# VHH binders against Uncharacterized protein AF_0307: the designs that were tried, part 1

Every score and structure here is a prediction.

Target 1, 238 residues: Uncharacterized protein AF_0307, of Archaeoglobus fulgidus (o29937)
Amino acid sequence: GSAVDYILEKNFGDRFVKKEFKLWPYYENIKEVIKWIENESDAVAFSSHTARLFDSTLLERRGIKIIPIIFVRHPIIRIHSAYHYERKQVDIFRPGPVIARNTDFKGYVEIRLAIPRQEFNVSNFHVFRLADMLHGEKNMKPLEKALIALKRLPFIGLVEEFEKSMTKLEETVREYFPEFKASVIRTNVQFSPDMPLEERLKIIKNEVGKDFYKKLMEINEEDMVLWEKVVDMYKEGF
Unless a header shows other numbers, all headers, positions and changes below count from the first letter of the chain; Kabat numbers aren't used for antibody chains.
F, E and O are the ipSAE of ESMFold2-Fast, ESMFold2 and OpenDDE, as the mean of both directions, binder to target and target to binder. V2 is 0.75 times the mean of E and O plus 0.25 times the DockQ between their complexes.
[cut] stands for letters that were removed.
Atom coordinates printed by the task and the answers are left out, and those that the model quotes come from them; centres of patches stay.

## First folded at step 1 (VHH)

Design a1 (framework vhh_vobarilizumab_d1)
Fold by ESMFold2-Fast, scan of step 1:
Structure a1 (fold): chain B 238 residues (1-238), chain A 121 residues (1-121)
Amino acid sequence: as target 1 above (238 residues)
Amino acid sequence: EVQLVESGGGLVQPGGSLRLSCAASGFTFSDYAMAWYRQAPGKGRELVAGISSGGSTSYADSVKGRFTISRDNAKNTLYLQMNSLRPEDTAVYYCARDESYWGDEYYFDYWGQGTLVTVSS
């Protein structure tokens, strides 16, 4: 998210807006998100960590074309990165940051799994989020909804292929904003040792042990299906 | 305790040069990627230059060919050599350590007050 926010701010300035919405313990916030987009009439780029995804036809019927900018990454890496990021949010008193600051990674996962509607933060997060685009479909399982949503998206990013994702984002957005550029200083700057995905997973596996790593894979089996499909799209040169 | 202490800033005429230093302590310096950021009055922080643990360097387009980032792992010190300075380079310069284990999400710690660079006639 932060890199995409940087790109949007550089391209759109004051026409880029951010807002957070209540989601815990259970908020349906699609109506609030749509109202926000309608009320920010001068804005063209919108960012939120808590806004739910929704069917784009809801805004297209109102004369508003939207381009969702969604990124997926390996589920285990996402959870581990979320733990370390939330752990650094020392002045934030929401469940995630509070749990992360007071336990290790295993405890963070186990505690969130034990709290109703917190489990999605450590179990099939991407599937949960994408399934929101088909929220009205009562007879579909979440993975089925997420896979259909993926086919409808004009863009899907893959964190593990960040440079290719930026190129595809630029191509997609330039259809509507010809001057849009998805170049970032990150493409010119390396801040950490370059580490292959498999080595990062090995580090996590060594940290938590083989049995817990197996449990992490099991509780994220749907996200693995979704992530592998996006990986395949990127290998096929989408 | 992790500490980063910047030094070497000052007042310089346009076209002049300055060398900034960042003394690092409290961690294994050679294991981390490092960066220089700057912040002009009333503006947000911007990345200037970065260097990996292996020594690979990259620069913002505005400073390419003028600035050189380097490191001395034996001295736990990060450097920024600034040549052909312009009034628009005026800012507080901050040394940053990458807190990310893998570099695909960037979260940096800023330590100390930074060092002020003023480019003015």
Scores: ipSAE 0.000, ipTM 0.163, lowest interface PAE 11.7, mean pLDDT 79

Design a10 (framework vhh_lunsekimig_d3)
Fold by ESMFold2-Fast, scan of step 1:
Structure a10 (fold): chain B 238 residues (1-238), chain A 121 residues (1-121)
Amino acid sequence: as target 1 above (238 residues)
Amino acid sequence: EVQLVESGGGVVQPGGSLRLSCAASGFTFSDYALYWYRQAAGIERELIASIYSGGSTNYVDSVKGRFTISRDNSENTMYLQMNSLRAEDTGLYYCATDYEWSGLPTEYDYWGQGTLVTVSS
């Protein structure tokens, strides 16, 4: 588990629950997610890697207010982190871990990009996930949906500004749970620092070569726009 | 299972030197960022030094030029060379590790039990 899962568990104990879902098809996914939220009547904090986002009015009409907790990260670093995380997975039934354990980072990207419904794991991941909030808007491009979703979210985290993100999360959640603690000052939790952004990008560029690094930037151009918008929000809001 | 064991602590006079070791087992050493923390009596643990798999290092200002962090992948061990020790360096020294390529910043995966350093006349 992530630092966010840890913080949610410390704040809510048994009222924090986790579950995974099949990603496809979209409407079956959100149906099961909504059923899960409704059935966990005592829970207030929900964590999932595979729960897809949806229009919040769907639950608001049912008397449930949802506060999505979502983090964005530099797209290339996200893919590199996913590759290394999946290499450590034992689950032989998942394509990602199997691919990651049997090839280098470049091969991992190339193989996943070539497989239908796997490409989003290495190409515009954040845009893919946030666009789900406007899934029903068939005439809108994914990046446009993601940018509108970003404006509607009560919270968005930025991994590169993790301490500031946790402070904003605390402010957001405290509107509903006054005792909630997530900022470094209130939690007194020692989070592991990430390698500096530019250092890690340099390592990745050296690993894959300049030409492939350019390809990574090109296939993630929409995620770069989204990530830069969140970076700007953090510079302007802090 | 992952294990970290510190050694090399002891009693030294001001201006003396000590070399701390942190022996690691149960994981791929070269994939991990490695850290030294210290804790003085009544004070929370503070990060003193870090070393990443690529060889880059960082130090808290109070130890820059006096302490050197290093790693030996062949021995699966991290070191902290401490020179020009001061009374304020007294405390428990802990090694900690985190998988360098993790998805999000996390609380450290593993801590050692600590080794005591006392700087006293």
Scores: ipSAE 0.011, ipTM 0.457, lowest interface PAE 9.1, mean pLDDT 85

Design a2 (framework vhh_vobarilizumab_d1)
Fold by ESMFold2-Fast, scan of step 1:
Structure a2 (fold): chain B 238 residues (1-238), chain A 120 residues (1-120)
Amino acid sequence: as target 1 above (238 residues)
Amino acid sequence: EVQLVESGGGLVQPGGSLRLSCAASGFTVSSNYMAWYRQAPGKGRELVAGIYSGGSTSYADSVKGRFTISRDNAKNTLYLQMNSLRPEDTAVYYCAAEPDFWSGYYTDYWGQGTLVTVSS
C-alpha cells in the first residue's frame, strides 16, 4: 500500500526501495525477488505489488532477517476493489486490466476462474500468497501452509482494523528500529466515515445477485477461514 | 458516507492557468494520500499529482514545474494549481483518496470529475 509505502519512505528515506516483477503468465518470481533484496544491500525497506512471498529461511541462513508487512482483507471486498482498480489501468496489456475493462464484475470473476493461473486473483488469493512462505512443505495443503505462515509472522495487518494494525506495525518494527514511527496515518477519523463492511457486502450482493454471491463465498472458502482467524486475533487484542 | 466534489474546470487558452478544488466530506484530507488523475479524450486515466499525509508530493513528468498539488486542512480541500497550460492537458480531472493496504489494488474514493479544455 500507498499508506504503508509512505510510512516506510518517511522512516527510511533512500533506504526504502520499490520494484515490480513479472507475475504473468506463471505467477512465479521468488528467485528474482530474493536477488533484488540481496542486490539492494543498503536498503532496509522493500515494497512491491507483484513480488511473491517466500520462505524467510532462504535469506535468514545468509544473515538477513525479514519482517514481512502483510495486510489481509475480506476476500470479496478485495476482489471487488481489484476489479475497479484494474478497470482504471487503461493502456496496460496485462490479463487483469484487459478483462476488467471489457466486462462487468461477474464476468471478471468468471473469466479469470476459467484461465489457468488467473484463478488465484479471484479465488483464495491470500491463502495462495501466504502458502508461498512454506514452499518447501510438499505434503501440506495451501490453507494449512497459510495458517502455519500466519502463526510464524511477526506482524499481520487487517484492513478493516487499520488503526490497530498501524499500532501493531509500529510496535513490531520498533523492536529492530527504535525510532520507527507509524503515527502519521494514526487518526481517529481516517476510516470512521467509511461504509461499514456489512453494508458494502450487501451492495456487492445486490450487484451480482444472491446465487453468484454464494459462489463467490464458496470459491473463497479458504480465504474466509484465514480472514476470520485474523479478525479473531484483532478482537482478542494480540 | 465519503464524498469528493471537484470544481474549477473550464475553458482556458494555451499558456493560461486554472486552479482545481476537491472538497472532501465525511473524509479527512490531511490523514490520507490524495491524488489528482486525468483522462484525456481517447486515452486512459493517468496519475497527475499526489500528496501524502505528511505533505510530500509527487508529479507526473509531463506536469513537473507547471502544476502544484496542495491542501487546506482547515477547509478539508485538495487543490491543483495548473500553470502554463497546453492543449495536451485537455482532460477530465479527478481527485482520489487511496488508503491502500494491499499492494495498490485498493482504491475506494473518487470524485465525479471536472472538465479542463485548453484551446484557442
Scores: ipSAE 0.000, ipTM 0.143, lowest interface PAE 15.1, mean pLDDT 79

Design a3 (framework vhh_enristomig)
Fold by ESMFold2-Fast, scan of step 1:
Structure a3 (fold): chain B 238 residues (1-238), chain A 120 residues (1-120)
Amino acid sequence: as target 1 above (238 residues)
Amino acid sequence: EVQLLESGGGEVQPGGSLRLSCAASGFTFDDYAISWYRQAPGKQREWVSTITSGGSTNYAESVKGRFTISRDNAKNTLYLQMSSLRAEDTAVYYCARELYDSSGYFEDYWGQGTLVTVKP
């Protein structure tokens, strides 16, 4: 996200770079991501919505230590936020913004769920992204891959605990950049949600109805397992 | 069976030169990037240099200007020309074929290594 991008830009200036990639196929994506990281020799912070996770062994062997910065959020809140974000984008060609501007939230979910390679945007998004660390493990279920990936990560953020996540990010990154600072100054930009999680979920449930809300929970069952595990980590002083 | 076999190591004085070779068999050598790594006593293996199938070269900062990687596709052989050797270059040198397959699975193949000792 944009809040994390702001923090990285303030710490690293022009050593912070952003790039987007074609998501599919997986191998072409990671090939271009690795090439980008290697070619940006002066950069130390990299941001992308479309760079997919991969086995970092090659880069680590070449002296490039990778610290993935990944945030997890309640899956229904994530999808609802994505819908409203996409709806504000002026873009006449990308599916997300076009669908979001031309339908309601229920229609956005149903349409994206029905399109191959769009469904992950509304169904088990976090599991899809984390499972990429073990993409080559063909006999393993996506949730199992994501849970293994979670154990291997040096950092995992939780949007619902944004300030605590920033403190943990600062501790993690300072092992390599002692002057790194992730403290958040309140500005006109809201870095964390103001509305309590349960209140926002009730609003969404009232918007879509009980039956559709149940469907949202079912198609995000794996993400709920993953999100709950991260929530538990944060409750136990992760 | 993929095989990599290093040779050319030995003892040299600081400022000296050595040429290492890596003989490859069991795969289409021309199609792959091949790397040199080294492991000093009590330390983890570190990357030294890579040459791509197209001939592009890359080097660790500590060896730039002193080491030259090259390949002979007709002989399925990788080389590392080392000059201006320092005590810090003392290590077992390995050649490696590293790749991601089309599913993103990482595979690596290593040789047995060849010892380079730089001492006065």
Scores: ipSAE 0.034, ipTM 0.542, lowest interface PAE 6.5, mean pLDDT 87

Design a4 (framework vhh_lunsekimig_d3)
Fold by ESMFold2-Fast, scan of step 1:
Structure a4 (fold): chain B 238 residues (1-238), chain A 120 residues (1-120)
Amino acid sequence: as target 1 above (238 residues)
Amino acid sequence: EVQLVESGGGVVQPGGSLRLSCAASGFTFSSYELYWYRQAAGIERELIASISSGGSTNYVDSVKGRFTISRDNSENTMYLQMNSLRAEDTGLYYCAKDTYEYWSEGYDYWGQGTLVTVSS
């Protein structure tokens, strides 16, 4: 269900591939991701929710240039969106869908936060994912790694600035694929929220109450720093 | 609508063979990696085999050399050829387009599964 997947599929057809991986342990994940990229020699566009990020020099040394396509979104909106997506799944065995279908949004957050290796789905998700680019840096905190990763990325998207993100993606990718088009094929896909960010946050705050909303902000304080940095980048240097 | 329908399960003797099928619709079949999962009684679903859009395959060690995953993009069907079956292979077999356990906003669809029983 990703708008980016739709764009990649429309641009590259059979040269667009998807795969999911076990998230844990980290080094087995990236080993399988690197193997996948090397084995799909005819593919140029790769999509995964579970492929973990790594130092791009691991593939650059092998003659493969990678352009990571990563989007950030307001962390509370992302968690709320994930809850509603998972509620649509009728699966008795998968933890996310099972939890989402059997509790309210507050319960979903509390239960996932309490389960080892599920907490990142409701707490500092973007920081968790971006910090993987500097996984080997044992002396750095996750937020520091994520901010350094952000500076090194050739592209970062912001869901709340979808049109600007698509323009930047097109410019970035066109250095290597001159015919790549991101904006023109968006017509059948909703990537940005249907209502303004502030209005949706107000609805969520009213749904969960002030105290729980404060807790959501606290458990996502690192993601808020990261998201605000990306917002500032889009204001200053798009 | 994404739909996956498994078939081909049954009862077989140890050392026997079965071929499972997964008929898919509602997505661009050729563009996606596809998976076979297995669930034994009292055990979590485990990923046993995968096949990429380009035809690259992966297997868990316990089935490597005995099971072969394949796909027919013209028929929108994925297969699992199971040879040299063992009692430990008994379980409910599921196919999947995308795993959802670690997704923040993904959609996955699972079929009802097909039962494989290996009995002496």
Scores: ipSAE 0.000, ipTM 0.209, lowest interface PAE 11.5, mean pLDDT 81

Design a5 (framework vhh_7yz9_2)
Fold by ESMFold2-Fast, scan of step 1:
Structure a5 (fold): chain B 238 residues (1-238), chain A 120 residues (1-120)
Amino acid sequence: as target 1 above (238 residues)
Amino acid sequence: QWQLVESGGGLVQAGGSLRLSCTASGSIFSDYAMGWYRQTAGNEREWVAFITSGGSTTYADSVKGRFTISRDNAKNTVYLQMNSLKPEDTAVYYCAADLYGSEWYEYDYWGQGTPVTVSS
């Protein structure tokens, strides 16, 4: 599992639950997610990589306060990481793992871009997901929705500043759960490498070549705007 | 379950050499990028060297030209050959495996560390 899932399970035990949802149709995903949260009356922490984000007022109207825990990462690093993660899965049916196991990184990106509804996995992923919080705003472009959602979030994590993100997560969650701890005190496992971002990007650029790297930047230009804004927030100690 | 075990640390005189090894168990080693990090008492962990699954290498400026990172996928082992050692290289050295994972599925594994002491 993910580092955040581990922290939530450590803090909440049986009160931490996970579930995956169908992504089609999108409106049914939101309704099923809300129903899941309502039906898990003993749970306080929920994890899903397929649950669509939604306006928190939908649950507040039902007496439930929600604190979204969302992390942003450099878009190219995210796609490269997703490729290698999916290669390790033995899933023979889901497109991501199947594609990742049968091609190189460049091929993975090109194939995903060509398949309807797979393109968001390699193009502006963070913007796509955050825009869901303003799904009802039909006249706004996805980037504008994502930036407004960012301002409304009680927490946003930055993978490149994982330790600072954990500190901010702990501060945010402790307002509701005073005993919550995001620090890993009794384990030797680290959930973020110390390799500088610039060096990781150089490695990827050398792997795919200058021209393809330029294409990766172009198809992720909106995610770059969003990521840079979160980076600036972390530099300013927001 | 994933485990990294470091070995090869010890005491060496300035100008000497040591070879550190890190052996992985429990998962597909060849898919992982591997790194070496070091930490001195009272300081944050610092990156030393990195090798991708494809064999490309990157080094911190402080060790460039003196240290060489390599891997043997058949043995699930990554190595750090340390030459021309300086007292400033004294630290606990940690092996790390980088999954290249998604932000939600990234799980980096660290060993327990192996101490290296360089005497003047």
Scores: ipSAE 0.000, ipTM 0.307, lowest interface PAE 11.2, mean pLDDT 80

Design a6 (framework vhh_3k1k_2)
Fold by ESMFold2-Fast, scan of step 1:
Formats: sequence, C-alpha cells, structure tokens
Structure a6 (fold): chain B 238 residues (1-238), chain A 120 residues (1-120)
Amino acid sequence: as target 1 above (238 residues)
Amino acid sequence: QVQLVESGGALVQPGGSLRLSCAASGFTFSDYYMRWYRQAPGKEREWVAGISGSGGSTSYEDSVKGRFTISRDDARNTVYLQMNSLKPEDTAVYYCARDSFYEGDWFDYWGQGTQVTVSS
C-alpha cells in the first residue's frame, strides 16, 4: 500500500499518478483502467486500490509493457489490519469505513461476508484479485486462475518479507528504469524489524477466540494456499 | 502527529529492577497493539513484549518471559515495561512502538528510545 506509493512518488515525481475506479462490473473497470494508462502519456507509475487486473496482452498489443506491483499478506493479518485502517477513515459513504467504525472486528467480518460484493474483502481477497488476470477462463476455479497468474507475474511481493520484496522490486524495475530505488525511506514512519508472524496470529486468535479464528481460516482457505506458495517462493530465493 | 516518548532508563546492577514508561499522543491509543523493542550496540533490533488494546492479551520474547511484565493505562495513554531480575544481556536502548499491522502498513511508529544499562 502506502509505503509502495511513497517509493514510486519519490522515484517518479509527477510521473506517478493515482486514480480510483468503480470495481463492478469487471469489463467496465478494466476499460477505464486501460484508458487511464493510455491517456496519462507522461506517467510511468500508476497506483489504484480499485483498478482490477487483466490479461497483459491487451496493453502489449498497444505497445505498452506493464509491470504489476502486487503484494500478498497472511489473510487473517490483512483482514485485521484492514479493519483497523478502515476505522480511522472519516469516509461516511464507503461500506468498509462505515461498518468498521460501528462494530467490532468479528462484526466487521460477519457483516461484510453477508453483503454481496463486500464478501471478498474478508474472504479469499488475494485469490479474488489475482484471478482477474484470467477472468475470461470461465471453466477454471478462482484459485487455479490465481496460481496461474502468480506464475506469470514478473514480480510478487510478500509483506512478511518486506525488505526482500523491496530488493526484488528494485531488481525487476531497474531493468526498465536503471535509477530506480526501492529502499525503505524513513521520514514519518519507521520500518519494523521482521516480527514473528506466529505471535501476531496468536494475539488475534486470543482476541477473537478459537472458534471465530477457525472460521477466519475456513473462509480464507484459498488465500492460505496462495500465501503459502508465495512464502515458499521467497524461501527458495526466486 | 503520532508521538511516542519513552522514559525510565537508567544504570542498574545485575538482579535489579526498573520500570519504563511510554507516553503516547496523536492517535486513539486504546485501538492499538503496543510493543516494546530493544537494540544492543552492534545488534539488530529485537521484539521484547506486546500488549493488545482491547483484549488484555500479552506476549513476551522467551528470554524475558517471567522477568518482564508489560501493562497499559488507556486512560493515561501510557504503556509500561516492568523489568525484574535484570541481567547484563538486557543492556540496550528500549523503544516503544505502535504496531503497524493494525493500520495496513508494516511500518511501526517508534519513540526516541531510553537507555538501560545493566552493569556493576
């Protein structure tokens, strides 16, 4: 999120742009995203929370090479972090912030899970987003699409290995922009050393109770498979 | 706008006790998990203890478990670290941190640190 945006802005200045889009329907979203990328002729770095992924050949046919910058995080930690982040937003219209400010973490998950087009925010989020790269493959299950997308990506970040992810990002981007630096810049926020993942999960489990924690694992079963594959990639030094 | 200010560091003899305090401002303190970290000269910064905002759950690094106690006073926006049975290996600068995983980034907000020296 914000840390990657900061790095991109420091490297590219005015050539870094941000825009948000309506998530639904899928084809209207990607049409507007592609139009945005084409119309921002002076920009080279693009950030969005709501731009959905698509088949890279759509832009390659138009002479544009895209390097998606995507990070994966442990699913339960992502949802918990999102809940606390949303609580701080002043937004009175978007469902996430409104729900987060008016209930506890358990209520936030239950409410979003029950609302059409909100459930992906608390259930298999990474699989949902990565599967978009193979949206046209109607006979494949979402997890299968996400795993194929993972293999095709030039870069995948792992939040739990943030420093290694920044090193890989720098290596990937420097092939096209030799002066690119993905060093963590410590101005307003100080980078934490690598903290024990198991301790964070233990604290969340103690907060919500074992039964609800089991439910979180169940509704994120596909994201756990995807996250574990990215963890393995980082252990093997891909 | 987020600020953490540590205090209480001192020179103590092995076996002694010390209590560190961390005064927080600029955020809703009770919503955040708070941690203590330490860094000895020439060593990497290491996690020491943590406490949740709502659940009262606490966690400790194995080498301090049973000797250190983390606590908080949400009405006063303060987190504490009570250190007992201090050893020379506990010598370090101690940092208070707001845990970033509650906010979506992996960056914690840190204080300036307070020096603890355990030596005769």
Scores: ipSAE 0.012, ipTM 0.200, lowest interface PAE 8.9, mean pLDDT 82

Design a7 (framework vhh_rezetamig_d1)
Fold by ESMFold2-Fast, scan of step 1:
Structure a7 (fold): chain B 238 residues (1-238), chain A 122 residues (1-122)
Amino acid sequence: as target 1 above (238 residues)
Amino acid sequence: QLQLQESGPGLVKPSETLSLTCTVSGGSISSGDYYWGWIRQPPGKGLEWIGHIYYSGSTYYNPSLENRVTISVDTSKNQFSLKLSSVTAADTAVYYCARDQEYWSGDYFDYRGQGTLVTVSS
């Protein structure tokens, strides 16, 4: 998220706002998020790690059009990147950073899995977050909710296709803000600064061992389905 | 104002190790959400990513160069460095140090140095 936050700040200045919320209970979270959006009448861009998604028609009925900016990433790479990011957050005493600073990657995953309401950070994270758009559908499994949410989103980003994602974001947002630019400082680098996906996964597998890597894949089975659908979207029409 | 400046020999002999340092001023390497890395542009070719490092010491290298590349960071000097071993004429390029956003890479860099030409020649 920091790169998208930076782009939003460059485009909207003080009309870009950030706020964090208590994740639970769900309906208290979305009530506070909706109140925040309505009360920040001068703002047009909103960023949060803890704002949960909801049916956008709730605000559309009030004349507020919402464009969710959501990115997915290979789930194992996401967890590994989150671990390393949280390790360097030395001035933050939330559970994630504290656990990350005091354990290795394997310990980070095992501890988060064992703590109620922390497990989603290392298990089917994207499915958990996207399924919130259909939270009220009691008879539908989380993966099915996430796949339906995916079809309804005006934009979905894919970290592994960052440049295409930024182009698509710019196209989507320009329908409402014609001067929007989804570039920060652009260089003509032909090779991504990220290691190829297959090599990063091999390094992680070697780091944690085959048995634990298998466990990581199993606890992220639903996220793998969701991620593969987004990859296919980017191959087909993006 | 954040600035990145490459330094090191402009001429390296074949089979030797190319060593470059990037000095960062106006900002701290230990700040979050960024990789610090090296990219190069051989004459008449496009930009090639070499590798990058977190201030914590975690490194990621181009697989084509992995066996020859070492990137290290010295947070006390606010510097990071590149060592490329066993150089050949194919390693002749303009070398840039750069800061990039960790989560959202691609062809975007927040900052890069002005570049330094390294020629590999006897």
Scores: ipSAE 0.000, ipTM 0.140, lowest interface PAE 16.1, mean pLDDT 82

Design a8 (framework vhh_vobarilizumab_d1)
Fold by ESMFold2-Fast, scan of step 1:
Structure a8 (fold): chain B 238 residues (1-238), chain A 125 residues (1-125)
Amino acid sequence: as target 1 above (238 residues)
Amino acid sequence: EVQLVESGGGLVQPGGSLRLSCAASGFTFSSYDMAWYRQAPGKGRELVAGIGTAGDTSYADSVKGRFTISRDNAKNTLYLQMNSLRPEDTAVYYCARGSEDYYDFWSGPEAFDIWGQGTLVTVSS
């Protein structure tokens, strides 16, 4: 997110770089991501919302150690936040911003759900992204891949526990960069900074109605399992 | 001219057997994961069986032990051997090629980019 980008820029300055990629097809995406990481030899921090995850051994064999920085959040809150963020973009070509500016939240979800390769933006987004770490496991279901990926990650953030996530990130990164500092900042959200999760969900449920809210939960069943797993990890103080 | 052509469907009695074939052309068959899907009247497409480039296989629970998926890379052909057929196996069976954006056999029909026209299998007395 923007908040994590700010922290990385503050710590690494010109050694922090950002780039976006064509999301599809998968192997062309990771080929360009690997090339980017190799070509930015002076950089140590890399940010992209379109760089897809892959088997870390691909870079380890090339002498490069990667620490993925990934955050999860309640899936309905994530979709609602993404809708409002995309509405503010001026982009006239990318589907997300164009759809978001021309319809309401319900329409945004329905349209993206109906378009092949857009559905993941409103249905099981976190599972889709984490499953990429085990992309080669053709016989394994996406949720299973995402749960295995979760266990292999050196860090996983939880937006609902942002301050604890920043502390964990600092501890993880300091193993390689002793001077690293994570500043506590709040993510860009549509609701007041201190609004409880359950109250935010009630507002969304009231906005879309009971039946559509049930649909949102159903199309995000796998993300709910993954999110609850991460919530439990933070509750247990991993 | 990327194409998949199914054959081998027909009418069979419960407990009978059928072997479906899918002839592939216009691409390097050995480089792609392949699958069989089926669609019963009034229902969506569901995965029956998948086979990877290394010959690794996956089956829907409803067909495990009864159906066998296989491939012959020299003949560019995918097969589905169906034994102990049941009335609920009645469906149009489709051959499908895994896309370059393919995640796994269970990601649904959207993970497959080339489909055959289908072959009808009817299991009845």
Scores: ipSAE 0.011, ipTM 0.395, lowest interface PAE 9.4, mean pLDDT 87

Design a9 (framework vhh_enristomig)
Fold by ESMFold2-Fast, scan of step 1:
Structure a9 (fold): chain B 238 residues (1-238), chain A 124 residues (1-124)
Amino acid sequence: as target 1 above (238 residues)
Amino acid sequence: EVQLLESGGGEVQPGGSLRLSCAASGFTFSSYAISWYRQAPGKQREWVSTISSGGSTNYAESVKGRFTISRDNAKNTLYLQMSSLRAEDTAVYYCAKEGDSYYEFWGSDYFDYWGQGTLVTVKP
């Protein structure tokens, strides 16, 4: 499980629930997510990899306040980590694990780019997910939607600043749950990136070569803009 | 369960050498990049060196040319050969395997697996 799931389970116990949904189509996804939140009347913490963002006013009109807990990280590192994670999954149905087990990192990226609805897993992932908050704004480009969504969120985490992110999460959640603690301690596990970002990128660049690394940067150009905005927010102590 | 156990630390004079070892179990050692980190008293942990599954090596500037990372896949063991040791190298040394997790939109599942560490003291 994720570090955030661990924290939520520690704070809320049986009031923490998890569920996965079909990612597509968008409106069917959010309909099922909203229904889930309403039906889990005793729960206060909700985790899902496949629940998509939506306009929070949809639930506020029903008397439900939602605090999305979302993290971003450097897009190339995210894709590289996703590849290695998916290779370890024993799953014969999900395309990510199946593709990852049958090709190298370059092949994984190229194959997923070529398949409709799979491209978002290797190209502008964060922009794709955040833009969902303004789904239906037909005249806005995805990056524009994602940047507006970023300004509206009560919290945004940055994996490269994990400890600061946990401090911000604790401050945000304590507004509604005064006893909330975002401290993480576990034997044999360190919940942080640790290695300097520059060195991790250098290792990946050496693995894939300069030409493919340039391609990774190009197909993630929008995610780089978004990630740099969040990095700047963390530098300024927002 | 992923287990990492460091050994080989001790006291050494400036300019001396030590070899650290990290015995790994609970995962397919040959398939992962493994790193050395260190933490001096009152300081944050810092990255020292990484070796890829394919044998490519990277080093922090502070140790470049003095330390050599290597691996023995048959023995599931990582090594750090340290030479020309300085007082500034005094620290607890940890080996670490990055978790094979990835970030999802609802949280961060990035993490490293750490050993208990081995103390290196460089004394005049």
Scores: ipSAE 0.013, ipTM 0.368, lowest interface PAE 8.5, mean pLDDT 83

